VH-VL binders against q8ixk2r445to577. Designs and how they scored, part 22

Target 1, 133 residues: q8ixk2r445to577
Amino acid sequence: FFGMLQNKGLTDYCFDYNPPDENQIVGHQVILYLCHGMGQNQFFEYTSQKEIRYNTHQPEGCIAVEAGMDTLIMHLCEETAPENQKFILQEDGSLFHEQSKKCVQAARKESSDSFVPLLRDCTNSDHQKWFFK

## First folded at step 1 (VH-VL)

Design r50 (framework fv_retifanlimab)
Fold by ESMFold2-Fast, scan of step 1:
Structure r50 (fold): chain C 133 residues (1-133), chain A 121 residues (1-121), chain B 111 residues (1-111)
Amino acid sequence: as target 1 above (133 residues)
Amino acid sequence: QVQLVQSGAEVKKPGASVKVSCKASGYTFTSYWMNWVRQAPGQGLEWIGVINPSGGKTWLDQKFKDRVTITVDKSTSTAYMELSSLRSEDTAVYYCARGINPYFKTEFDYWGQGTLVTVSS
Amino acid sequence: EIVLTQSPATLSLSPGERATLSCRASQSVSSYGRSYMNWFQQKPGQPPKLLIHDASSRATGVPSRFSGSGSGTDFTLTISSLEPEDFAVYFCQQYGSSPYTFGGGTKVEIK
């Protein structure tokens, strides 16, 4: 799949990667932002290795979750995808993180108007349903 | 006007390699992925793979991974598909086709004219 | 891989008639609100031409008589009133899962 990864429940929001420092693409948190339809920082690829890739920047970025964390962080892609970078996009739209056994959910960042994708226990909530647009 | 112009017909012997070119014009070459598809005479279409011209990364159908290399030359806006260890079953018309763009979610919106590759003894 | 089965293999019709072409996928090519299905037209000696993308969106320059519908595993291409230039082979193609795959084609021929 390719395109903007949009949330079913938070209907106007898409995965977005816009680090404050463009020279340092690794280690920053993936956010949710209003879908603008222009691709760029909202253009992602879902690969056969179950990666969510950010190919609009070099080196290529891959979304990962570090041990003990619930936030999605940009890492460098590897020749063979490590377990912390594998997400199963299911037919119902759930995005299941294999290593943690949790699902990606659209959530409000505490004490702000910002939204972020976070790992949460899997439910049938529309906030855990994603699709490429 | 978008155009994809492919190299001319090739006749090869079994065991040889063939390299087909696809020259793009009328758009920003690195903004669209490039697919390769083949069609044996009188048969259906078979996807070979795709390349992201910006980074050169490729994704291939598993059955072609050991024999196909897809590359690009950004300076000439040209994509290449090289198929090695040719067999008679590889006789087909090979097409390049423009892939996804961040602004458009369409795949295969423009196609090259096709290159006939004949493999015979 | 996802197998696409098109039916009928051949459709014999006269100009002015409606054509209905079917494409069935071995597993769903839809993901929450979007269907990753294209339809192409191919004439002898020519490359395929994109008609419909995302199951129902008409490609630029494609006449309104062409329409696509369906989701999940069951898709249809409809030509409301055949013109002489519409007699061709039509292929469906999915891009929801790698490798991308094509149907075997439906030939729409003059009766």
Scores: ipSAE 0.006, ipTM 0.554, lowest interface PAE 11.5, mean pLDDT 85

Design r51 (framework fv_retifanlimab)
Fold by ESMFold2-Fast, scan of step 1:
Structure r51 (fold): chain C 133 residues (1-133), chain A 121 residues (1-121), chain B 111 residues (1-111)
Amino acid sequence: as target 1 above (133 residues)
Amino acid sequence: QVQLVQSGAEVKKPGASVKVSCKASGYTFTSYWMNWVRQAPGQGLEWIGVINPSGGKTWLDQKFKDRVTITVDKSTSTAYMELSSLRSEDTAVYYCARSKYTSGYYSFDYWGQGTLVTVSS
Amino acid sequence: EIVLTQSPATLSLSPGERATLSCRASQSVSSYGRSYMNWFQQKPGQPPKLLIHDASSRATGVPSRFSGSGSGTDFTLTISSLEPEDFAVYFCQQYGSSPYTFGGGTKVEIK
């Protein structure tokens, strides 16, 4: 599975990763941005190891959540996915982070018109429903 | 010293297939995506598609999805574009072009020299 | 898909004159302060050469007489004083949305 990972509640918004440059690919927050289909920053792969891969760079980036945090950040992918990089995409569209037992929700970034994916307690909100297109 | 070197000119009959190669050097092959663009002699440019060499995933313009396959051979840092069911309208120079959308890098900054594909009955 | 319309199709000028080339997009190619528009120069028998990226940033080695401007749907390439080597075809190209698309080109020819 690969494509633009779009939010059901924020219908025009997709997962987006736009690091400052190639030398700074890791450690930055994943954002939500208007879905525009640029192949390098809005296209992600969902793998059999339950990873969400950003495949623009070699080595590939994998979305992760650090212990105690609620933000999604980019790490380098590993041959065996660590637990903090595993997300279960359910048939109902919820994206469940197994290690934290929380769901990815589209949320407004503090004091801005920007949006970001954050871990929140799982609800049945459309802001927690995602699909590849 | 980035270079993209393409295979030589081809002459094909209608209905045949053609496979054009693009050999990259001077950079890490898997760090940039590879696009294919064509240009009929004396006409404008038409984007065909792109491949991520790291995973081999492709995105094609809808009009080419039925006839085009883009692949890579990472061991030789070479990208390939195969176009099937050739028509006279496919006569064009085919270019490979490297791209990256990251704030520090350009889109379509290096191009191959082009490969002329002539389709004639 | 986003359609790019370049005008004029042909621009006949003499060396030393200013050239102004237009590119109009069928929908916006700008988002949050950034414009996803490239300009290329192409001479006969050669591949396109990148001149301007992100609407207004000159590519490495491109002379200062080339400048790009615009946002949203309206973009301009300006050559402040034409040199003999500048007589070529110029293409705009958007990368704000897939499929990536090119304009039809403007031929800058010697009068």
Scores: ipSAE 0.006, ipTM 0.557, lowest interface PAE 9.7, mean pLDDT 84

Design r52 (framework fv_retifanlimab)
Fold by ESMFold2-Fast, scan of step 1:
Structure r52 (fold): chain C 133 residues (1-133), chain A 123 residues (1-123), chain B 111 residues (1-111)
Amino acid sequence: as target 1 above (133 residues)
Amino acid sequence: QVQLVQSGAEVKKPGASVKVSCKASGYTFTSYWMNWVRQAPGQGLEWIGVINPSGGKTWLDQKFKDRVTITVDKSTSTAYMELSSLRSEDTAVYYCARYPGYSKGYYYGMDVWGQGTLVTVSS
Amino acid sequence: EIVLTQSPATLSLSPGERATLSCRASQSVSSYGRSYMNWFQQKPGQPPKLLIHDASSRATGVPSRFSGSGSGTDFTLTISSLEPEDFAVYFCQQYGSSPYTFGGGTKVEIK
């Protein structure tokens, strides 16, 4: 799959990555923003290695979750995907993070009206359902 | 060169509707989103909404959602904002303004503006 | 909605002086290293002109005497040495939250 990764519950919001320095794409949190349909910062690829790749920049970034954390951050992609970068896109639209055994959920960020994807216990909530557009 | 040219001034009665046009030239129309912003005489700026010309999807400030329609005509590279049920408080200069998206490292900076269209609502 | 408060409302200065303009947001407009704040200049009878985007990046063609700084809720526009053409109204505008909102403006006028 390839395209904008949109949330079923927050219907106007897509995965978005816009680092402060475009020449250094790693280390910052993935956010959710209004789907703009132009690709670029919202253009992701789901690979056969179960990675969610950010293909807008070189070197390519891969979404990861560090042990004990619940935020999705950008790491460099590796020849063989490490476990913290593997997400199973289920038939029902859930994104299951294998290493933590949790699901990616659209959540509201405190102190603002902005939204972010976070790891949460898996439920059947539409806020945990994702699709490529 | 990049230009946004708006339609001329309008005088309307309360309860009427007004449709303002914004014609784009000098760039690929579908590659930039188009905002609408108004400014009452001697007052600050108020954001109305935005449209993605490629898909036609719109996003509006809640206070305008029942009265505003934003559309585009891709064949003429023109954006439109229609405001219905006009009140005297709607008297303002209405601007269209584009934003370039992510390319070149910034989101949503409104870098090119139309000259403005004065809409006067009076009894 | 995020409310932006600009201060002072009016700043009376002479050419050559430094201008410092404040914009405070009712809640944070920053997220993980990025601040979603623009600054515009407006002269009578003209549309606003983009000066600064992303809190601190100058727009193309904007003179180096203009600089932006800040993060979270507190932002500043600085003009290091006022030129005659800089006497105008300045607005801050956030795009980190829905709906987009503008500050009330600061008028920089000749003393």
Scores: ipSAE 0.007, ipTM 0.578, lowest interface PAE 9.5, mean pLDDT 85

Design r53 (framework fv_retifanlimab)
Fold by ESMFold2-Fast, scan of step 1:
Structure r53 (fold): chain C 133 residues (1-133), chain A 121 residues (1-121), chain B 111 residues (1-111)
Amino acid sequence: as target 1 above (133 residues)
Amino acid sequence: QVQLVQSGAEVKKPGASVKVSCKASGYTFTSYWMNWVRQAPGQGLEWIGVINPSGGKTWLDQKFKDRVTITVDKSTSTAYMELSSLRSEDTAVYYCARQRLPYGTGAFDIWGQGTLVTVSS
Amino acid sequence: EIVLTQSPATLSLSPGERATLSCRASQSVSSYGRSYMNWFQQKPGQPPKLLIHDASSRATGVPSRFSGSGSGTDFTLTISSLEPEDFAVYFCQQYGSSPYTFGGGTKVEIK
C-alpha cells in the first residue's frame, strides 16, 4: 500500500508531514491536514514490516510513538523495525500500534482548529479508520 | 559560484533520440533535486520531470514517462535527460534547474542556459 | 494535474505604474502554513529567473518592489512601481503536486 493515508471519519484529512527544517526530516510530529493531492508531504508507504514510511528524503523516515506518549513522531527507519514503529493496518481500517496496544485516531489538537493523529484506546469509531488513496 | 552548464544545440530527425547533459558546479550535487523543463518556440514552460541525485529516484510527467529517462553521474556532478522517439513537436529549448527539497524552500533557484533541440525531417 | 491559470494574458502599462498579476490553481497548492508556489521572470533568449518562492519569499537579489501573496488556490505577484527592466513575461509554477505545472504566463509590455 502506498499513497495518501486518509481518515474515514474526518473525511477531508490525510496524514501529513512537513517539518520546519528541510535539513532535518526526523524528530517532529506527524499531523493531519486537508487532503490536497500534493504528493510530497502526504505521500506514505505501508511496508511488509508494518512500517509507515516517509520516503521523500534519505535516510528514510518511519513513523514511531515514544514510550508514554500519544503523538506520532518521525524517526529514522532501522534495519529491523523496532516495536514502536510497527502499526497493524487491520481489515476494518484500524491502525493498531503494537507496542502500546492502542489505535491511531484523528483528533483535534488542544486549543487549536488543527488536527493530529493520536494514540487512543481502540474503538469502532470511524475516526480510527484509515485507508490509502 | 553555483552554475549549471548544459550541452550544445542538437538537430535530430523524427524517430531519433537525444541526450542532454547538465553539469553542476559550486555546490554539493546530491543535496539538491534536478528538474528538467522545456519551452517550445514562443510557448510557455512545460515540466518534464525531476531526479533526486542522492538515490536516483525520478518523478516524471505522465506524458513523458514512456520516452524520457533522467539519470545522474555523481562522479562528474552531471545530470542527463534522454528523450526518445522524437517528433517535430519536441522542438524546444530544454532547461535543467536545481531545486531545494520540496519540504524546505522548494525554489528552482539556479537554471542552466538551455539546450535547443530541433527535430526536423 | 493541477492547472494554473494566469490573468491577464497581457498587461500594458507605463514605467512607474503598479502591476498586479494573478495565478489561480485548479486545486489547493498549500499545506498548513506553506504554499508551494514559485514566480519567475523571463526575458527573450534567457532562462527563467526566480523572483518569489513559497508564494511570498523574495529570492536573493530580487528588488523589494516585487512581492508575492496568496494561499490555497489564489496567488498574486505585485510589482509596486514598474522599472524599464521589469517588462518581461512572468510565470507562476506549483511544486506541491506531481506533475509540477506552470501557468501560461502574463506578458507585461510597455504601453
Scores: ipSAE 0.006, ipTM 0.556, lowest interface PAE 11.6, mean pLDDT 85

Design r6 (framework fv_retifanlimab)
Fold by ESMFold2-Fast, scan of step 1:
Structure r6 (fold): chain C 133 residues (1-133), chain A 121 residues (1-121), chain B 111 residues (1-111)
Amino acid sequence: as target 1 above (133 residues)
Amino acid sequence: QVQLVQSGAEVKKPGASVKVSCKASGYSFTSYWMNWVRQAPGQGLEWIGVIYPGDSDTWLDQKFKDRVTITVDKSTSTAYMELSSLRSEDTAVYYCARTGYSSGWPRFDYWGQGTLVTVSS
Amino acid sequence: EIVLTQSPATLSLSPGERATLSCRASQSVSYYGTSYMNWFQQKPGQPPKLLIHAASNRATGVPSRFSGSGSGTDFTLTISSLEPEDFAVYFCQQSKEVPYTFGGGTKVEIK
């Protein structure tokens, strides 16, 4: 699986990573943005090790969730993926974060028209269902 | 060095179709989006659409959706734009342009030399 | 679609003078600290050449006399001291959403 990671419920929105410095790819929040498919900022790879990789740069970025947080951030990929970087993409489209036992949901950022992926309790909502395009 | 080399000028009659090619070299063809942009003589630039060669995912401006087909041939690293039902107002220089960035910032960083398509009776 | 309006349409100046070109977007092209506005130079018979990306970042090989600024809906391209090779048409272009759109262009011509 590789490509744009699009939300079923928020149908025009995709995972997007746009770091403020093109030479520093880590530490910033993953966002949701209109799926225009214009290159690598919306291109992700789901690996056999259950990582969601951002393949724009060396060193490669991997999406992670820090302990106690509900936001997805870009972290450095490691040879042995830590548990906070492992997501299970299920057949129904749910993206399950095993360590926290929560699902990735498309959510409105507080007091704005911006959207972000967040960890929430798993539901059968289309806002928690994702697919590669 | 990155290069985009387009096919030569075409003269077509109204109602015909034209297929312009863009051969890429010097980079991983399947890793970057390839755009098509046109410019009528003495006029501004108009975006037509884009294709991702890795899986042939395509986005087109609604104005062109019914007349444009964008395709790729991965084995030759070549992108194609076919425009059908040609009208005189389709007379323009057609450019291919790569959308590239090193980390998250989309930009048209490399362009083909352009292909003049003339539509006249 | 996002409409880009460039002004002036024509700027008549002499070598050594400062050129200031404006581009206004019908809606914001800024998002999460990044402004998706690019500037291109075009000379007769040539494809457009990227000068500035992300509003203020100079492309590789572009002389320091070219600078970009702005955010939201209002953007400026400045050429601090015109060289003979700078007399050309300049286009702004937004990459925030599809369809990608271009401004109508500003022609910088010799007086």
Scores: ipSAE 0.005, ipTM 0.543, lowest interface PAE 13.9, mean pLDDT 84

Design r7 (framework fv_retifanlimab)
Fold by ESMFold2-Fast, scan of step 1:
Structure r7 (fold): chain C 133 residues (1-133), chain A 121 residues (1-121), chain B 111 residues (1-111)
Amino acid sequence: as target 1 above (133 residues)
Amino acid sequence: QVQLVQSGAEVKKPGASVKVSCKASGYSFTSYWMNWVRQAPGQGLEWIGVIYPGDSDTWLDQKFKDRVTITVDKSTSTAYMELSSLRSEDTAVYYCARGKIVPTEYAFDIWGQGTLVTVSS
Amino acid sequence: EIVLTQSPATLSLSPGERATLSCRASQSVSYYGTSYMNWFQQKPGQPPKLLIHAASNRATGVPSRFSGSGSGTDFTLTISSLEPEDFAVYFCQQSKEVPYTFGGGTKVEIK
């Protein structure tokens, strides 16, 4: 699958990655932003290795979660995907991070009017349901 | 029936701590944020903080960061707010309130009945 | 933090009259067409009750005589024709960013 990764509960919001420096595409947090339909910073690819890839620059970035953390950050993709970069997109739209046993949820960022994807205990909430558009 | 039921009134001395409980029923406890708000007698509402019960992620108003601890017990669907180093100015009704993320917004749609905490010597 | 200023502090009216309550934010609480401003009603001895969310959307079960409007920094709650049960204190609240803040309240009382 590829395209804009959109939330079922926050229907206007998509995965978005817009780092401050285009030459340093890794190490920053993935955010949610209003879906604009133009691809670019909202264009992601879900791979057969269960990675969520960001292909705006080379080398390609892969979404990861550091051990003990709940935020999604951009890492460099590796030849063999590490477990912290693997997400299972389930038939019900849940995006399950197997290493942590948690699901990606659309959540409000505390210090701003922004939303971010965070790992949370898996529920039937529409805020944990995602689809490619 | 969605409901939040809080613990009963407390009378405490200055310097003590108080722990107020908020028991949720009628919905998925781990799918909503739980806010804490207080109201001093005859005054307005003051937000204290919020917890996401699914993973205990908390955001606090900086005024309370050194004195407030918010926790949850998932097995009983209960949230707790503990306030330490109590002063007379902490005398207030303390409310828990469910935070519902609706498309493009955030609203406190269900509130507990309130817990009066009186701090007096 | 975003400071909310409500005016007037007290509004004295008779049943059947129109009530207009104002809330002004120190910073914009709007973001791409959504305004994160909520209105609550509170009666003595009771918790606040949600009336309006996202500036203009009535909460479930709230009568049509209640309406909200505004964007950016200036917001209004209107009660088109006051009923006896509407005499209460009304608070605005922003949910754009933490700390979530409330206005000082407007007391709508019988003249």
Scores: ipSAE 0.007, ipTM 0.537, lowest interface PAE 13.9, mean pLDDT 85

Design r8 (framework fv_retifanlimab)
Fold by ESMFold2-Fast, scan of step 1:
Structure r8 (fold): chain C 133 residues (1-133), chain A 122 residues (1-122), chain B 111 residues (1-111)
Amino acid sequence: as target 1 above (133 residues)
Amino acid sequence: QVQLVQSGAEVKKPGASVKVSCKASGYSFTSYWMNWVRQAPGQGLEWIGVIYPGDSDTWLDQKFKDRVTITVDKSTSTAYMELSSLRSEDTAVYYCARSYYGSGTPKWFDPWGQGTLVTVSS
Amino acid sequence: EIVLTQSPATLSLSPGERATLSCRASQSVSYYGTSYMNWFQQKPGQPPKLLIHAASNRATGVPSRFSGSGSGTDFTLTISSLEPEDFAVYFCQQSKEVPYTFGGGTKVEIK
């Protein structure tokens, strides 16, 4: 699958990665923002290795769980996907992170009024359901 | 054509709760979001929160999350905002306002209800 | 939260004069070429009325003398020639992210 990764509950919001420095693609938090339909910073690929790849810039970035946190950050893709970069897209639309046994949920950022994807205990909430457009 | 009609003025004592209604007509109630905004006398506008009537999903400003409940009754196309533990500083005109949330579409509030004055006094 | 600062607080003008109202955001409210800044007019005893959405688009039925401009953090509402019915309070509002916030308002009053 590839395209814009959209949330079922926050109907107009998509995974979004806009690095502040084009020469440093990794290390920043993945956010959610209004789906614009033009790809670019909202274009992701779900791979057979269960990765969510950001391929707008080279080298390719892969969404990873930040060590010791519930946040998703951009990391460099590896030849063999490590456990913190593997997300199982379930038939019900949930993104399950097997290493932590948690699901990706659309949520408000604690110190900001912005929306971000965070790891939370799995529920059947529409805020935990994702699909590619 | 499109209209939002709110319930009448309320006078409450400190510590009470108030529930304001907003009845929608002239459009598909479940296709638009419903916002709540308040304005204290002579002051500016303060956003309280929003609900999507199609599934009752709500987003609230942190300042109100422990005292405000927003609900809808789809059968009557009516939205409700209930504010508990009232204080004198909650005296304000409370407005409902419709907004559209389409992919890639700019968001704005139109139309607005006529407003409901809630007075909290001892 | 995004803080919106409007200036001046009060603008005293006569009919026929040009009004220029400013709204400054504490952080950018623009994204992918769209600025999520809206303008409202409010008269005593009435709810706010939408004038401009997405920085520069006039709402349906709003006279052409009203125009909006700006991007990023700096926005302007201009009334090219004030009519008697234009003396009111004007609020800017950002809809880029929750919580949606409003400016403190600019009162346009008759001189």
Scores: ipSAE 0.000, ipTM 0.573, lowest interface PAE 12.1, mean pLDDT 85

Design r9 (framework fv_retifanlimab)
Fold by ESMFold2-Fast, scan of step 1:
Structure r9 (fold): chain C 133 residues (1-133), chain A 123 residues (1-123), chain B 111 residues (1-111)
Amino acid sequence: as target 1 above (133 residues)
Amino acid sequence: QVQLVQSGAEVKKPGASVKVSCKASGYSFTSYWMNWVRQAPGQGLEWIGVIYPGDSDTWLDQKFKDRVTITVDKSTSTAYMELSSLRSEDTAVYYCARPSYDYRSGYYGMDVWGQGTLVTVSS
Amino acid sequence: EIVLTQSPATLSLSPGERATLSCRASQSVSYYGTSYMNWFQQKPGQPPKLLIHAASNRATGVPSRFSGSGSGTDFTLTISSLEPEDFAVYFCQQSKEVPYTFGGGTKVEIK
């Protein structure tokens, strides 16, 4: 699958990656932003290795879980996907992170009026349901 | 058929509070944001806030944060906006409004509106 | 907050004429090629009706004579040939950041 990865609960919001400049394409937090339908910073690919790839910049980035944290960051893709970069897109729309046994949830960032994808205990919440548009 | 139906007109004295309801039907209530907007007679539109009924995430304009509470009742698919410490300047028609998804743009605009509730504050 | 300024306050025109309405934002409402500017039409005693979202996309059922354009801070709503039912007040509204804000409105009235 590929396209804009949109939340069923926060229906206006999509996965979004906006690196500070073209020479620093990895290491920053993935955010949620209003879906614009144009791809670019919101265009992701779900691969057979269970990666969520960002192909707008070179080298390709892969969404990874920050060690010991609940946040998602952009990392360099590898030949064989490491466990922290593997997400199972389930039939009900859940994005299950295998290494932590948690699900990706749309959540408000603590100290701001913005939204981010975070790891949370898996529930049947629509905020944990995602689809490619 | 998607519809928002609001409660009837209210007349209040300064210092009182008012609670306006907005009953949704024809769609998944917990899957869409619900906005509240007001309009004083003969004047422009003023955004009050928005709530996501699925988890009650709420955003308010700072000028209303101390006087407005937005809540939902999932069992009746109803959103509420309560405004306290009423002043004559709060006299307005209050609207609830829901955005609809447009696949062409990948964006939502507030295209489903309640009929409005006139709240009159007078001594 | 983002302040939206609409001009002119009033347009006095006849049916068949072109109407051009302006909305200027105090800061950019565009992000990655999308402009979070919406346009509404309001008639007396009715709630606002969505005409345009994301600056240039017509809402479902809106006639092709309505078009939106612009990016950044400068936006325009154009009605190519006014019909009798188009005489109304028009509001722009930004949804780039909270609080969402509306312009003061432009009244299109019969000359």
Scores: ipSAE 0.006, ipTM 0.553, lowest interface PAE 11.7, mean pLDDT 84

Design t1 (framework fv_traxivitug)
Fold by ESMFold2-Fast, scan of step 1:
Order: structure tokens, then C-alpha cells, then sequence
Structure t1 (fold): chain C 133 residues (1-133), chain A 121 residues (1-121), chain B 107 residues (1-107)
């Protein structure tokens, strides 16, 4: 699958990656933003290795969650995907991070009216269900 | 620390008028929508009205539209509810609460303790 | 106008799990918030945006929302959890809708 990764519960919001420095892709948090259909910052690919890849700029980025953290951070992709970069897109639309046993949820960013994807205990919430558009 | 304090609740006769006030502190009042929610004795919560940050948009539940007016004074960090043509069924504890409406719907994250309005002859 | 349906009461033993449901047409497409109200007190927010918790609310409180039913789950119930619980959504018309409330009794 590839395209815009949209939330079922928080309709009109998509995964978005807009690093402050276009020449340094790694280390920043993935956000959610209004789906705009223009590709670029909102174009992601779900791979057979269970990676969520950001291919808009070089070098290619892969979404990862560091041990003990709940934020989704952009890291460099590797030839063989490390465990912290593997997400299982399940039949019900849940995006399951097997290493942590948690699901990706559309959540409000602390102290603001903006949104980010975060790891949360898995529920049947539509805010934890994702699809490619 | 966020605080909301309601005042003005009292006994009033049917057909009478009353103005409720809510004093806000501990946050930037002008950055939030504000709401009034009421609760009749022994009953559940019922939304009454809300108001946008600058007062440009106001919404009401059908049963009070035309009788109640929500307003705010951002310079005084105060929210008001002017209640006219009061009916016995308006008897309730009135709470003010902080909100922010957008396409998602913000939770009412802080509530005041409420002020009791009794409409009886 | 949307209507939210909650059971009027739920009884649960200490240490067990209480589940409070909130039924509404296509409620899974809305953000559901949950409030706890104890006698003589103002409501407090316990779960927002279906499953998130405000600072200070214990992890025993959780939520889910899918299809036509949202659920507030209270695990390892304590006597202090005895209260009325209300679900709430913003309708597509921008009207605020509350459920009728559920009285949780810890026996």
C-alpha cells in the first residue's frame, strides 16, 4: 500500500512529515495534518517488511518508536528493518507496534490544538484505525 | 491553576429574569470557547449555550433560544448568561465550562462548581 | 439530532471491571468524551478523544469507540469510583449531546 495514511475517527487528518530542515530528514516527530492530496509531506508507503516509509526526500525515512517512548520519530531506513520500525497493519485498520504491544492513535499534541500519532494501549477506537487513500 | 466560579443563582418567579456570571482564572480566557451546561435536580447534564473566543458565534439548545443570551467580557475574564422569560423547567444547577470547538470537538476539560437557579411561584 | 443511550445503572464488585456503554448512530466517527460526577460536585473529565486520559486520571480508566457504541472501562474498581458517568459528543450540527448518565455502584 502507498498514499495518504488517513485516520478513520479523526476524519480529514493524515500522517504528515514536514522536517524544519529539508536536508536533514531524521530525528523529528511525525505529525497529523489536514489531508491535502498534494503528496510530498503526506505520501507514505507500507512495505512487506512492515515499515512505514517516507520517500518524498532523500535519504529515505522510516517511522520508528524508541524503547519506552510513545512518539513516532523519523529514522533512516535500513536494508533489514529493525524491530522498532515494524508496524502491523491489521484487518480492522489498527496499526500495531509489536515491540511495544501498543497501537498508533490519533491524539492531541500536549498544550496545543494540533495532532500527532502516539502509541497507546490498543482499544477498538476509530482513532486507532488507519487506511491508505 | 485553572478555576471557574459561577455566581448569580437564586429563587426567581416564572416569567422573571436573571443574569449568571462565571469568573475565570489561571488561563488565557480569550483563547477559548466557553459553554454553559445545566443539570435539573436528580437529572442528567444538558448543554445550554456556547460562545466563540471573540463572541462572534453563539449557539443555543432549542428550548432556550430567544430567551437566553450568552456573552463574554474578555478584559474581565468573565462569561455571562442572561436568562429571560424563565420557566419552572429551567430550574437547575448551571455550570460554566471551558471548551474549544473545531472539526473534532474539544472536551470540556474544566468545570466550575455550579450555581443553583430555582424558578418557582 | 443525535441521541446517546447509556444504561441507567451498573453494579460492580471492588477489584472487578465496570463497563459503561454509550450508544449512538455512527458514534465511532465522532470524538467521545467521558465525565465523572460525584454527588454535590461538578463533573470532571476522565477520558477524552475516545481513549486519552487527562493528567491525574489513573490508567484504570480507558475508553473505546467503534461503529454505534462507545465504552468507558474502569479496571480494578475502587469504592471511590462510585459516581455518575456521562458520555458526550459534538454532533455534526455543532450541537453538544450528552448521554443520560450511568450510576456506577461499587458493592
Amino acid sequence: as target 1 above (133 residues)
Amino acid sequence: QVQLVESGGTLVQPGGSLRLSCAASGFTFSSYWMTWVRQAPGKGLEWVANIKQDGSEKYYVDSVRGRFTISRDNAKNSLFLQMNSLRPEDTAVYFCARDYYDSRGYPFDYWGQGTLVTVSS
Amino acid sequence: QSVLTQPPSVSVAPGKTARITCGGDNIGSKSVHWYQQKPGQAPILVVYDDSDRPSGIPERFSGSNSGNTATLTISRVEAGDEADYYCQVWDSSSDVVFGGGTKVTVL
Scores: ipSAE 0.013, ipTM 0.604, lowest interface PAE 9.0, mean pLDDT 85

